VH-VL binders against Large ribosomal subunit protein uL6 (rpl6). Designs and how they scored, part 1

Every score and structure here is a prediction.

Target 1, 180 residues: Large ribosomal subunit protein uL6 (rpl6), of Picrophilus torridus (q6l1b1)
Amino acid sequence: MIKWTEQAEIKLPDDVQATMENNELKIKGKLGEASRIFRDNYVKAYIEGSSVKIATSKNNKYTKGIVGTWYSETKLLIEGVTKGFEYHMKIDFTHFPMRVSVRGDKLIVENFLGEKSPRSAKIVDGCKVSVKGDRITINGIDKRKIGETAANIERATYIRHFDARVFQDGIFLLKGEVNE
Unless a header shows other numbers, all headers, positions and changes below count from the first letter of the chain; antibody chains aren't numbered by Kabat.
F, E and O are the ipSAE of ESMFold2-Fast, ESMFold2 and OpenDDE, as the mean of both directions, binder to target and target to binder. V2 is 0.75 times the mean of E and O plus 0.25 times the DockQ between their complexes.
[cut] marks letters that were taken out.
The coordinates of atoms that the task and the answers printed are left out; those that the model quotes come from them. Centres of patches stay.

## First folded at step 6 (VH-VL; from B2 with heavy chain F100S G101W Y102G)

Design C4
Fold by ESMFold2, look of step 10:
Structure C4 (fold): chain C 180 residues (1-180), chain A 121 residues (1-121), chain B 112 residues (1-112)
Amino acid sequence: as target 1 above (180 residues)
Amino acid sequence: QVQLVQSGSELKKPGASVKVSCKASGYTFTDYGMNWVRQAPGQGLEWMGWINTYTGDPTYADDFTGRFVFSLDTSVSTAYLQISSLKAEDTAVYYCARDSWGEWSDAFDYWGQGTLVTVSS
Amino acid sequence: DIVMTQSPDSLAVSLGERATINCKSSQSVLYSSDNKNYLAWYQQKPGQPPKLLIYWASTRESGVPDRFSGSGSGTDFTLTISSLQAEDVAVYYCQQYYDPYTFGQGTKLEIK
């Protein structure tokens, strides 16, 4: 028989509902629902009373690392569904003004370096993107999804060129920061 | 009953590859990690690393991060050790070993019978 | 890396007498959060795989005779066989499982 020892506890706020099925922790709050799969041989997460608990069946560097990671991820899920996360990006150009818009599940960039064909970036489901002036704001309840959306937008304006002239135009993440 | 049954001995030339199997029975294979331990002739025991049998993620000891590959087939409850570019110093008995069951412990409570790999010209 | 050093390398003991094998770790294997020593002892008889004898430094594995006992803490550990029997001829290994695993070099035990 496997013996499990509690290593960490995360108290759930009163306004949050949590379920655990098939190794998936789902957390629902006023801003929506987010989830993570917590699967391991020697580490498990479970709900007891108003807490998410993390236990191990053996104690080594591997399991301690996993406990720390799952603890942090659970905290982020709770923060996401109660407060949300927000990233800011800046539209930067020197000569060719970019026209940036949101169309469906994509951010469209027109006139990048004078190009006639638009560039696009996928907005990951669950993210809200708004464009105001030279700023882009990405909102969401899942920190990983807003990060992926930001990366997609940065990648859409990547320049690969062997010309001696160097262009620094693009859309860039402002110093990373999440809402409190 | 818990059993770990390994594949038979191997005689190989330098530069060849070998794949040792370790078939588990009598317990839920994916509940326990699988370790590999080497013992050269007349020498002591040397931990090579382990594989997480649920995720398939291997961890190798520092001296075993190159030519040694751990893998699984969970459908038949079997762990594998593959050694590529065999060298004479790879001649050893290779054991699979399971972590202890029933108490919180990382000690190895069940071992395979061992697989002798001989590398000779 | 935690180095495990056993002493002696070999030992000859008369039947019925006490055998003592020492194991020293280069770093403490006592984990402060649970106050346990992450130290095991194995017996390997000729032609056989190792067999777990002791874990947590002093806890006998199921089916191990009570003549085998373990003691010590932190960095210094001892395996004691209180009345040596013929079937105890083997090589004995200590192992730390604190970070992550290393074995001692082994101690060969023979009948004098």
Scores: ipSAE 0.000, ipTM 0.502, lowest interface PAE 13.9, mean pLDDT 85
Fold by OpenDDE, look of step 6:
Structure C4 (fold): chain C 180 residues (1-180), chain A 121 residues (1-121), chain B 112 residues (1-112)
Amino acid sequence: as target 1 above (180 residues)
Amino acid sequence: QVQLVQSGSELKKPGASVKVSCKASGYTFTDYGMNWVRQAPGQGLEWMGWINTYTGDPTYADDFTGRFVFSLDTSVSTAYLQISSLKAEDTAVYYCARDSWGEWSDAFDYWGQGTLVTVSS
Amino acid sequence: DIVMTQSPDSLAVSLGERATINCKSSQSVLYSSDNKNYLAWYQQKPGQPPKLLIYWASTRESGVPDRFSGSGSGTDFTLTISSLQAEDVAVYYCQQYYDPYTFGQGTKLEIK
């Protein structure tokens, strides 16, 4: 029998539920459900009682790293479904006023550097994006998805063959925070 | 160069014990797990388990619990397989094999030459 | 436990011809997170330990001739020797290292 040794424990808060299916940890709270796939040859996560536990069959730098990561990720999942996350971005333009709007699952950027064709960024499922003035707010319960959305937005307004020091046009991440 | 050198062939009586050694060289011994694989005459490969060379913690496959013990002497970069209460069915070639982990490969990239253990009355 | 089943148990192929060995796992050994197949192929010649040929289902180990190739994904895998050479006579084993390790029963490859 494979010997597994418990390495970490994350106690679940009240009113937070956890399930493990097909190596996917699902955390459900008042704000919704978020999940993360936890699979490795030498590390496993499982639920015991009201705790998420992480165990290893090998104890080395590799597995220690994984344990740490999964521990942090689990904490983030819990925070997400209980408190939520909010990212803030800033819209910057110089000579060409950008028009930024949300349309469905996309953030649309018009008149970027005077371009006739609009640019677009995919809003990842579970994220809510709002535009007010020169600020964009991304809300959600999955920090990874929020981060990915922010990255998509930054990528969509990336200037390829221009010096970023000269051309300041774009949408940039300012900060991310946990909601209360 | 990486090398795994095993101890020589053994001839034992039923009920006796045998201890096979696997000496590693050419790399940091404690950086890679060591596996043991059994191969009965004319049969296939059977993974017996592995030992964490870093922690010394052994893990045994289901069919290899009880009489089989993995151990280490890290001072000489050597892994050991001990089989107690030997049976005729334990007659086989036993291999040590290094495994790697992480991004590149978890397969067994280096093998010992094998140790034949013959159990006969 | 993941069971590995090879086919055929034995085959004879003429020199210079293609040899194909199949390996099936009882469950997928494709890891969704990295999209890699935790599957290896080994070659074992008489009186010698096994030699690693392929890992991650299709990546050749260093020093392995180009005529050896691995393919497949999920539960079905194939080792192909494009042009059989005399030195290729051996028993070949597939191995999953998805959870934790299991070998196929082996395929004996001989010259026809």
Scores: ipSAE 0.032, ipTM 0.644, lowest interface PAE 4.1, mean pLDDT 91

## First folded at step 10 (VH-VL; from F1 with heavy chain G33A, light chain P100F)

Design F4
Fold by ESMFold2, look of step 14:
Structure F4 (fold): chain C 180 residues (1-180), chain A 121 residues (1-121), chain B 112 residues (1-112)
Amino acid sequence: as target 1 above (180 residues)
Amino acid sequence: QVQLVQSGSELKKPGASVKVSCKASGYTFTDYAMNWVRQAPGQGLEWMGWINTYTGDPTYAQGFTGRFVFSLDTSVSTAYLQISSLKAEDTAVYYCARDSWGEWSDAFDYWGQGTLVTVSS
Amino acid sequence: DIVMTQSPDSLAVSLGERATINCKSSQSVLWSDDNKNYLAWYQQKPGQPPKLLIYWASTRESGVPDRFSGSGSGTDFTLTISSLQAEDVAVYYCQQYYDFYTFGQGTKLEIK
């Protein structure tokens, strides 16, 4: 018999519901539902009572790292479905005013460095992007998807040949401007 | 009851590729990672890395992050070691190994019989 | 990356006498959470895979004769064969399993 030893417990708030099916933890709250697949040879996650528990069949640095990661990700799932996440980005340019808009599932950037063809960034499903002035706000319940959307937007204004004193234009994530 | 059965010896020329198999039985294959250990003639044991049999993600020891590829086929409880662009220095016995069952340690007490790969002109 | 160093590289011991093999790790393999030393000893005879002798530094594997014993803690470990038998001629390896796996270079044991 494989011996499983509990290593961590995440108490579920009363305002969320959790299920675990085929190694997928699904958490439902007032803002929606989010999930994460937790699979490993030596680490498992399961629901017992009103808690998510994480157990290991081996005790070493490898499994301890995974326990920490799964613990953190579970807490983020709970936070996402109860409070949500919000990222802020800044539109920054020197000579060519960028025009930024949302069209369908894309953020469109016009007049980047005077370019005639627009650039675009995919907005990952589940994210809402709003543009106001020189600021972009990304909202959602899944921190990974918000981060991916922000990365797509940053990459849309990537300068292939770069002189930092002349070409500092772009759209950048604001440090410390996150909601939670 | 745990058994690891490896494929037979291989004689290869430099520049060729080889794929060593390790078929597991007597336990649930995805409950344990599969390790690979190399032993050159007259030399000691060298841990090459392991593959997570649940996710398929390999981890390679330093020095084995190039021409060595771990893979698996969970439908037949088999792990594979592929070595590309073979060199004379790859001549060795290659073992698969798993850690112990139950309350035993993480030490390897379940080994395949070894597969001799000889690389010569 | 934990390096395991054995001494001596080879050892000749008279039948019935005590054999001692040392193993030193570059970092402690004692895990404070469970107070265990993540160290094993293996015996390898020609043409065979290694055979586990000792785990947790001092716990004898099932079926291993009691003349084999392990001792030490932290970074310094010893395998002792209290009364050498002819069948004990082999190469002996220590292994840490604290942070992935690393083997010592081996110690060849012969009858003198």
Scores: ipSAE 0.222, ipTM 0.664, lowest interface PAE 4.8, mean pLDDT 87
Fold by OpenDDE, look of step 14:
Structure F4 (fold): chain C 180 residues (1-180), chain A 121 residues (1-121), chain B 112 residues (1-112)
Amino acid sequence: as target 1 above (180 residues)
Amino acid sequence: QVQLVQSGSELKKPGASVKVSCKASGYTFTDYAMNWVRQAPGQGLEWMGWINTYTGDPTYAQGFTGRFVFSLDTSVSTAYLQISSLKAEDTAVYYCARDSWGEWSDAFDYWGQGTLVTVSS
Amino acid sequence: DIVMTQSPDSLAVSLGERATINCKSSQSVLWSDDNKNYLAWYQQKPGQPPKLLIYWASTRESGVPDRFSGSGSGTDFTLTISSLQAEDVAVYYCQQYYDFYTFGQGTKLEIK
């Protein structure tokens, strides 16, 4: 018989509900629902009362790391569904003015370094992207999805064929914050 | 009794692919992580990485990314190592090894018998 | 990555005599949380897979003869065979599992 030992506990706010289904933790709050897959050989997460608990069947450096990660991720899920997240990016260009716009589930970048073909970045589901002047704002309740969207945007404006020290055009992440 | 049984020896040409299997028995397959270890002829042991048999998530050691793929078929308690674009330097014996459980060490307590992969033109 | 270095590379010992193999890690493999050394020793005979001998630096695996012992802590470890037997001819490897896994280069043990 495998012995499981509780290693961590995250108490849920009164206005937040949590469910665990097929190793997927779902957190629901006023802003919506976010989820994360929590499964491992030696670590499990479960709901008990109004708390998310994490237990291990093996106690070592590896499982300690996993417990820490899941603990942090759970807190982020709670923050996301209660407060939301906002990332800020900056559009930088020199000789070739970029035209950045949102079209459906993509951010379109035109005239990047004078390129005739537009570049595009996938906007991950659950993220809202807005462009105002030289600033891009990404809003959502799932920090991972927001981060992924920001990464997609940065990758879409990566310079492959020119010296990056000379050509510094691109879209860059400035900061990420929790909404008040 | 715990056993890890690997597939037979392989002879391949450069550029080809090979898939080595490791079938586990005598324990719950998804309770233990599975490791892969390479040993070139007359050389030492090299850890290649492991796969989480519960999640299916692989972790590759440095130098074993790209051409090396760990996978599972949990229905038959089997782990797989696939090597693509084979090179002469890939010639080696490949071992699967079980990660220890519980209070026991994380050392490799059970090993497959090894699979020789020879890459020659 | 933690580098494991064994010494010597090869060793010849007479039957019945003591064999000593050393292993040094580039950084400590002692974890403060459980006060255990994440160090293992393996024996590999020709044509066979490695066999686990010692784990946690000094604990013998089940079925391993009493003549095998492990000692050391932190960065310096030793495998000792108190009275060498003919069946002990093999290559011996140390392994750290403190940060992923790395093996020493191996020590070939022969009968003098």
Scores: ipSAE 0.385, ipTM 0.755, lowest interface PAE 1.6, mean pLDDT 92
Fold by OpenDDE, look of step 12:
Structure F4 (fold): chain C 180 residues (1-180), chain A 121 residues (1-121), chain B 112 residues (1-112)
Amino acid sequence: as target 1 above (180 residues)
Amino acid sequence: QVQLVQSGSELKKPGASVKVSCKASGYTFTDYAMNWVRQAPGQGLEWMGWINTYTGDPTYAQGFTGRFVFSLDTSVSTAYLQISSLKAEDTAVYYCARDSWGEWSDAFDYWGQGTLVTVSS
Amino acid sequence: DIVMTQSPDSLAVSLGERATINCKSSQSVLWSDDNKNYLAWYQQKPGQPPKLLIYWASTRESGVPDRFSGSGSGTDFTLTISSLQAEDVAVYYCQQYYDFYTFGQGTKLEIK
């Protein structure tokens, strides 16, 4: 029988519930529910009492890395469902004014570098995007989804076939933070 | 008892593909990672990479990316190595080896018998 | 990548005599967290897969004869066969598993 040794513990706040099903950790808080898949040959996560615990069947650099990652991810899940996250992006244009708008699950960018066809970025489920002036805000409870949305927006406004030193048009990430 | 049994020898032409199997028995397949090791004729051992048998995530060593694919069929406790676009230099014996879990070792404690793959025109 | 270098490439030893194989790593394979050397030794006979002999630099695998011993720490390691037997003719490999896995080039051991 495999001997499992506890390596880390994350205490859950009173207003947060956790469940583990099929190696998926689900965290529920006042803002909603977020989840992450935690499975490995030598590392497991489980719930005991009001804590998420991480155990390993052997102790080495690999398992230590995984434990650290899962520990951080669990903390982020808790922060997400209790406080939420907000990313800020900036819209920059030089000669051709961009028109940026949200349409359904997409961010639409018109007149990018004078292009006739609009560019679009997928807004990942669970993220709320708003445009005000030259600023875009992305809100949600899952930091990974927010990051992915930001990446999609940056990718959508990437300049090809032009010198990036001259043409600095685009939408760029400024900062990401936990809501207070 | 723990056993790793690999598929038989293969003779292939350049540009073809081969898929080597490694069937595990005598233990819980998903409790141990599986490694692949190459040994060219008269040469030393080369670690190719490993696959997490629980997650299915492969990790490839430098030089073994692109044409080499690790995969699993957990229902039959089997790991697979697929090599595409075979080259003459791919001629070698390929071993699967279990990454030991025990609290005292991370070495390869059990090995398959090896599969000779010969690539020739 | 950590490079493992064995010496010598080939060794001939008389029956009953001591055989010594050295292995050097390009960087330390001693982990500070557990103070263990992530170093293994394997024996491979012709037509057979490698067999694990030593792990953690000095711990014998189950079933391995007492005449086999491993020593060293950090970057320098040694496999010793105290009294060479006929069945010990093989190629021996050191392996680090500190950062992924890397084998030495092997040492062919023959009877003089």
Scores: ipSAE 0.361, ipTM 0.760, lowest interface PAE 1.8, mean pLDDT 92
Fold by ESMFold2, look of step 10:
Structure F4 (fold): chain C 180 residues (1-180), chain A 121 residues (1-121), chain B 112 residues (1-112)
Amino acid sequence: as target 1 above (180 residues)
Amino acid sequence: QVQLVQSGSELKKPGASVKVSCKASGYTFTDYAMNWVRQAPGQGLEWMGWINTYTGDPTYAQGFTGRFVFSLDTSVSTAYLQISSLKAEDTAVYYCARDSWGEWSDAFDYWGQGTLVTVSS
Amino acid sequence: DIVMTQSPDSLAVSLGERATINCKSSQSVLWSDDNKNYLAWYQQKPGQPPKLLIYWASTRESGVPDRFSGSGSGTDFTLTISSLQAEDVAVYYCQQYYDFYTFGQGTKLEIK
């Protein structure tokens, strides 16, 4: 019989509910519900008591890496559904005021360097984007998705012939994530 | 009782493709990755890579990142090695292999019988 | 990649005599977390798949005769056959499984 050895434990806070079905860890908290599929030949995750535990049937560099990744991802799921993640971005221009708005699943940038065609950035599903003055706030329970949304927004104002002294207009990640 | 049974030998012309199968029995197929090992005539063993049998994600050793494709059919506990655009230097015995359960060893104690692929004009 | 180099490439030994095969890795295969050497030895006879002899550098696989022993640590490893038998004629391979897998080039063992 396969020998499974516990390698890591994540204590669940009192304010979350967790289930594990078909290798899918689902965590529910006040901000919503998030999940991650934890599948591997040599690593398994399971719920025991008030903890998520990670065990291995083999010990090598590969399985140690997976344990670390799953440990971190579990902690991020818990943080996401209890506290959430928030990124801040800044709208920066000198002569051509950008008009930035949210339209459906896109952030629209008008008048970038005087351009007549608007630029757009995809807002990844599960992210909430708000624009207030020269600031953009991206909120969500999934850190990867808010990061991707921020990257899409930065790319929307990329200048192909960039000169740092002349072409500094754009939308830039200002703070990264914060807990509120 | 763990067994790995491979498909029969193949004779191919340069430029053709071949698909070698490795059917596992006697254990839960998705509990262990499946490895592929090449041995050219009169030459040593060469690890080609492995496939995660739970996710289907392959990992290829350096030198095997092109014409070689690992795949699975988990419904029949079978791993596949496909080689495209066959060359004469692909003539070899191809083994599938899995690690042992003893002492948490990652070493390969479970080998298929080997599949000879011969590529000749 | 971790390169495994065996010596000698071939070896002829009289029946009943001791055979020694060396394996050197390009970097340590000793895992500090569990203090184990991720090193195996295989025997391959003509027309057969390889057969596992030794794992963890020195642990014999079940059913392997006690004349086979493994030793060494870190980068330098040795397979010893204490009293060569006729059925021991084969090619022997070392393998690291510390970072993926790499085989040595093989050592052909013959009777002198």
Scores: ipSAE 0.019, ipTM 0.586, lowest interface PAE 7.7, mean pLDDT 86

## First folded at step 14 (VH-VL; from F4 with heavy chain T59Y G63D)

Design H6
Fold by OpenDDE, look of step 15:
Order: C-alpha cells, then sequence, then structure tokens
Structure H6 (fold): chain C 180 residues (1-180), chain A 121 residues (1-121), chain B 112 residues (1-112)
C-alpha cells in the first residue's frame, strides 16, 4: 500500500464549497465556481472536512514543487470565487489608430497596422472585457481564464510580418490584481 | 460615489405579493454580490441571503426559503426582492447591502435606505 | 449557525464617558489561514440603515471617528467609544461573516 503523507492544508471559508471529482478541484463561492485539474503520480489533493489537503507519496524536489503550485492555485481559486480578479491591458499604436471593441465573445481589433481585415481574440467564458480609451480591463473569477483571455488578446495583436523595432503596435498586459 | 437606492414603502394585504428594488450606482454592479437584510419593527437585523450579481444565482438563508425571490436587472444595475403570499409577520424594513471587498472581507460597506413593507388586513 | 450575543441589551452613558459593548460568538470567527477575525460592528440610528464602523474586529471603516475602536479575538469582542458624543446615540450590532452572516441582537446606547 502506498503511504501518503499530508504536506499542505487549506482551510475553506464556511461560505465556500469545495468538491473533488476526477482529480478536478471545484471551488464555489458567492461569485461563482472555478476549478483546476490536480492530478499527479505522486501528489494528490483531497477534501477533508472544511479543508483542501495535499498529500504526497514521495518527498522530493518535484513533489514539493507540485504541492506548492497546487497550494497557490487553490488559494487563487478561493480568492477568485470570493473576490474576483481584474487584469489591465494597454492599447498601443503608432501610425495606424486601432479601433478596439467587444462583440459577443470576442475582442475585435480593427485597422491594426492598417490591415483591412479585423483581428479578433477569443474571450474565455466567465471573463468580462471592457474597453475604455487605450485601456482594456478583463474581469472574472478564474485567474487562469483571465490570463488566457489576456494571452489571446496579446496573440491577436502579434506582429508577424513587420519589424517589431519599427512597429510597436499591439495590446499589452499591464497588471493583474484582485478586485477591491 | 457608491449609492444604493431602494423603492418606496409598500402597504399590502395578506396573501399579496411585493417587489422591492435596489438600484446601485457609483461602481460596477456585477463585481459585488448584493445582500438582503430584514428588520422587523423594533427588532434586530436578519440576513436573508444574497444574489450573485455576476451569475444571477441566489442564496437564501434557512428562514427565507420559498416565498422570497432574489432577482436582477443588470442593465439598470438593480437587484430585486420579491415576497409572495405575504403575512403579517413579513412587516419589516428590508435593506439591500453590498459586500465590501478586501482581502477576504465580506462586511457590508454600503446599504440602501431601506424599504418598509407593511402587511395589514 | 453561529450565534452572536451582545451585552448589554441597553446602555446609558454620560457624555464624554467611555461606552463599552461586548459581543460573543458561539464559535470562533478567527480563521487560522489569515489569522483574521471575521467580525464587524455597525451603528444604526433611528430611521436609517446600519453603518459599518469596524471590520476585521479592529479596523475602522473610512470616515469613522477615532473614538470608535474594536478589540477582541476568537469568540469575545468589544466595541469601545472612548468619549461618548451626542451623535453616538444609536443601536449597535456586531456581525460575523465567518460562516455566512449573523448579527447580534443589538445594543441600544443612550445618553445618561
Amino acid sequence: as target 1 above (180 residues)
Amino acid sequence: QVQLVQSGSELKKPGASVKVSCKASGYTFTDYAMNWVRQAPGQGLEWMGWINTYTGDPYYAQDFTGRFVFSLDTSVSTAYLQISSLKAEDTAVYYCARDSWGEWSDAFDYWGQGTLVTVSS
Amino acid sequence: DIVMTQSPDSLAVSLGERATINCKSSQSVLWSDDNKNYLAWYQQKPGQPPKLLIYWASTRESGVPDRFSGSGSGTDFTLTISSLQAEDVAVYYCQQYYDFYTFGQGTKLEIK
């Protein structure tokens, strides 16, 4: 029998619920539900009472790293469903003024580098995107989804055929923060 | 500035329904959950539950299930409390209150002015 | 459910004197992960909604006078008004937000 040793514990607020199904930790709070897949050969996460616990079958640098990651991710999940997150991005253009707007589940970028066809970035489910002037804000309860949305936006404005030294147009991440 | 403005006083007969509104302004409505608190005449405060303004999902405290319905109109940043099959004991002032956000903070930092609902035959 | 019990139910204090209101929770509202007490104090004047005074047991809300202070940890908490003013006449409520929300029964503070 494999010996599992508890390495970490995260106590859940009483108004936060946690479930573990098929190695997916689901955290539910007042703002919604967020989840993360936690599976490894030597690390497992489980719920006991009002706590999320992380245990290992091996104690080495690898498992310590995973435990740390899962610990942090779990806290982020809790924080997300209780407070939410907000990312800020900046729209930069030089010679060609970009028009950025939200349409449905996409961020649309028009006139990027004078291109006739608009570029688009997928807004991940659960994220809200707003555009004001040269600033974009991404709100949501899942930090990973917000990050993914931000990454989609950055990728959508990536310059492939122009000298990046000359053309510094794009949309860039400024900072991410917890909603206050 | 953050403000919560509630609808006016209501006088209802037993068995009737009432819908109280709470309009929010001065902040992003969908970023904060909205709570409802009841206060009977001369009595203390009772937490009724909250509604997730982002998803629209309500949560009702144990004593406020069944006849109480929380709803939203996000287009006008408004939360609603509907009480059906009104009883005399439902006579109270009803408050909407916003959660405060800090590091794990859930205190109510902003309140509506309250709505008096009187149920009398 | 966590039950909040205040004491006393009513209190009369002379102007300029110290007012002390106690609040006890049926279980600890101290969370070990962040070492914070999930306890708030509210002031309610007649015909007005409650006003947040203190959160995290001892942190004053913005705009709250310095004469108001909160102390305590675990299950026992205290709201103190160092020098009672006429405008402080109100009902005061403690609230836990550790496990959903529950209020104390309230303490009516009057001028002696």
Scores: ipSAE 0.005, ipTM 0.541, lowest interface PAE 11.3, mean pLDDT 91
Fold by ESMFold2, look of step 15:
Structure H6 (fold): chain C 180 residues (1-180), chain A 121 residues (1-121), chain B 112 residues (1-112)
Amino acid sequence: as target 1 above (180 residues)
Amino acid sequence: QVQLVQSGSELKKPGASVKVSCKASGYTFTDYAMNWVRQAPGQGLEWMGWINTYTGDPYYAQDFTGRFVFSLDTSVSTAYLQISSLKAEDTAVYYCARDSWGEWSDAFDYWGQGTLVTVSS
Amino acid sequence: DIVMTQSPDSLAVSLGERATINCKSSQSVLWSDDNKNYLAWYQQKPGQPPKLLIYWASTRESGVPDRFSGSGSGTDFTLTISSLQAEDVAVYYCQQYYDFYTFGQGTKLEIK
């Protein structure tokens, strides 16, 4: 007989639909649908009434950590489908003006440090990227996907053989406009 | 008038090092990438990589990531190729070639005269 | 990486006649967004460095005689010399610059 003890509860807003099937929590709201797989040997998540609940069959440091993570991720799913997330990046150059554009599922950077071959970054499905002046905006309802897209963009303009104190060209995520 | 003038032929023993120079004139050196191309005796052209002449950052083709080093001295508009731990198979003519940025074409519009490096016991 | 294959490996052509050299890439070198073929042709005469003849598949470099022309698109390209001159004895290379650089193996052109 396995005893499951409730450790956390996330109340669902009225304008959000939630389902839990095969350990996958799906949250649907006005901006769309997002999901996360919550699978563990000693921690489970389930829907009861208008709440997502998280329970454990063991109480230790590991299971407390998982409960905290799943709680935060559930909150982010709800925020994503109701409000959405937006990351901002800045295009910095000193001598060679970069040309930055979106082509299909990629962001293309031309003339980075005078290079003739363009650099590219994958835009993860579900993310919208726009370029205005020296700023790039990444929008989406899934925080993990927009974070991955931002990382791809930063990595595409990494300067090989560089010292950050000397070379500052690149595309960088702006502090204070990143949501947890 | 654009010109790329390379250093003279070298005769080396296995295990030694060599440094080939390529001096540019007739254009703004830092506006164009510099490429290195190898041609073994009686064989075709093999791209070794390039160096960004504004930043000094090199890029090496897959087969050239170990013993080959590209460098610059922008004060004298000169690019360098250094080959360490020379092997007999490094015997070749080494060319520098300017990377064209006109309409973002990467064609090599000017070439040095070539430097023969011979590695023999 | 993109493999460039030339044909023939060598050919002999009489003075004043047409010479044709083919180049095939293992994948398309046509970028759909700018509609350009990232393909160049070089001439290397005996004892000399290569010289750029053609870029963007069909655009002659300045100073190149108009008897040299390039054509083709995507994966199949042709260099044509409309009236062969004695000074055209050389090895000819195609090169893609779509994804880094690779050269074809070369085509040796001789006078018959």
Scores: ipSAE 0.000, ipTM 0.439, lowest interface PAE 21.3, mean pLDDT 85

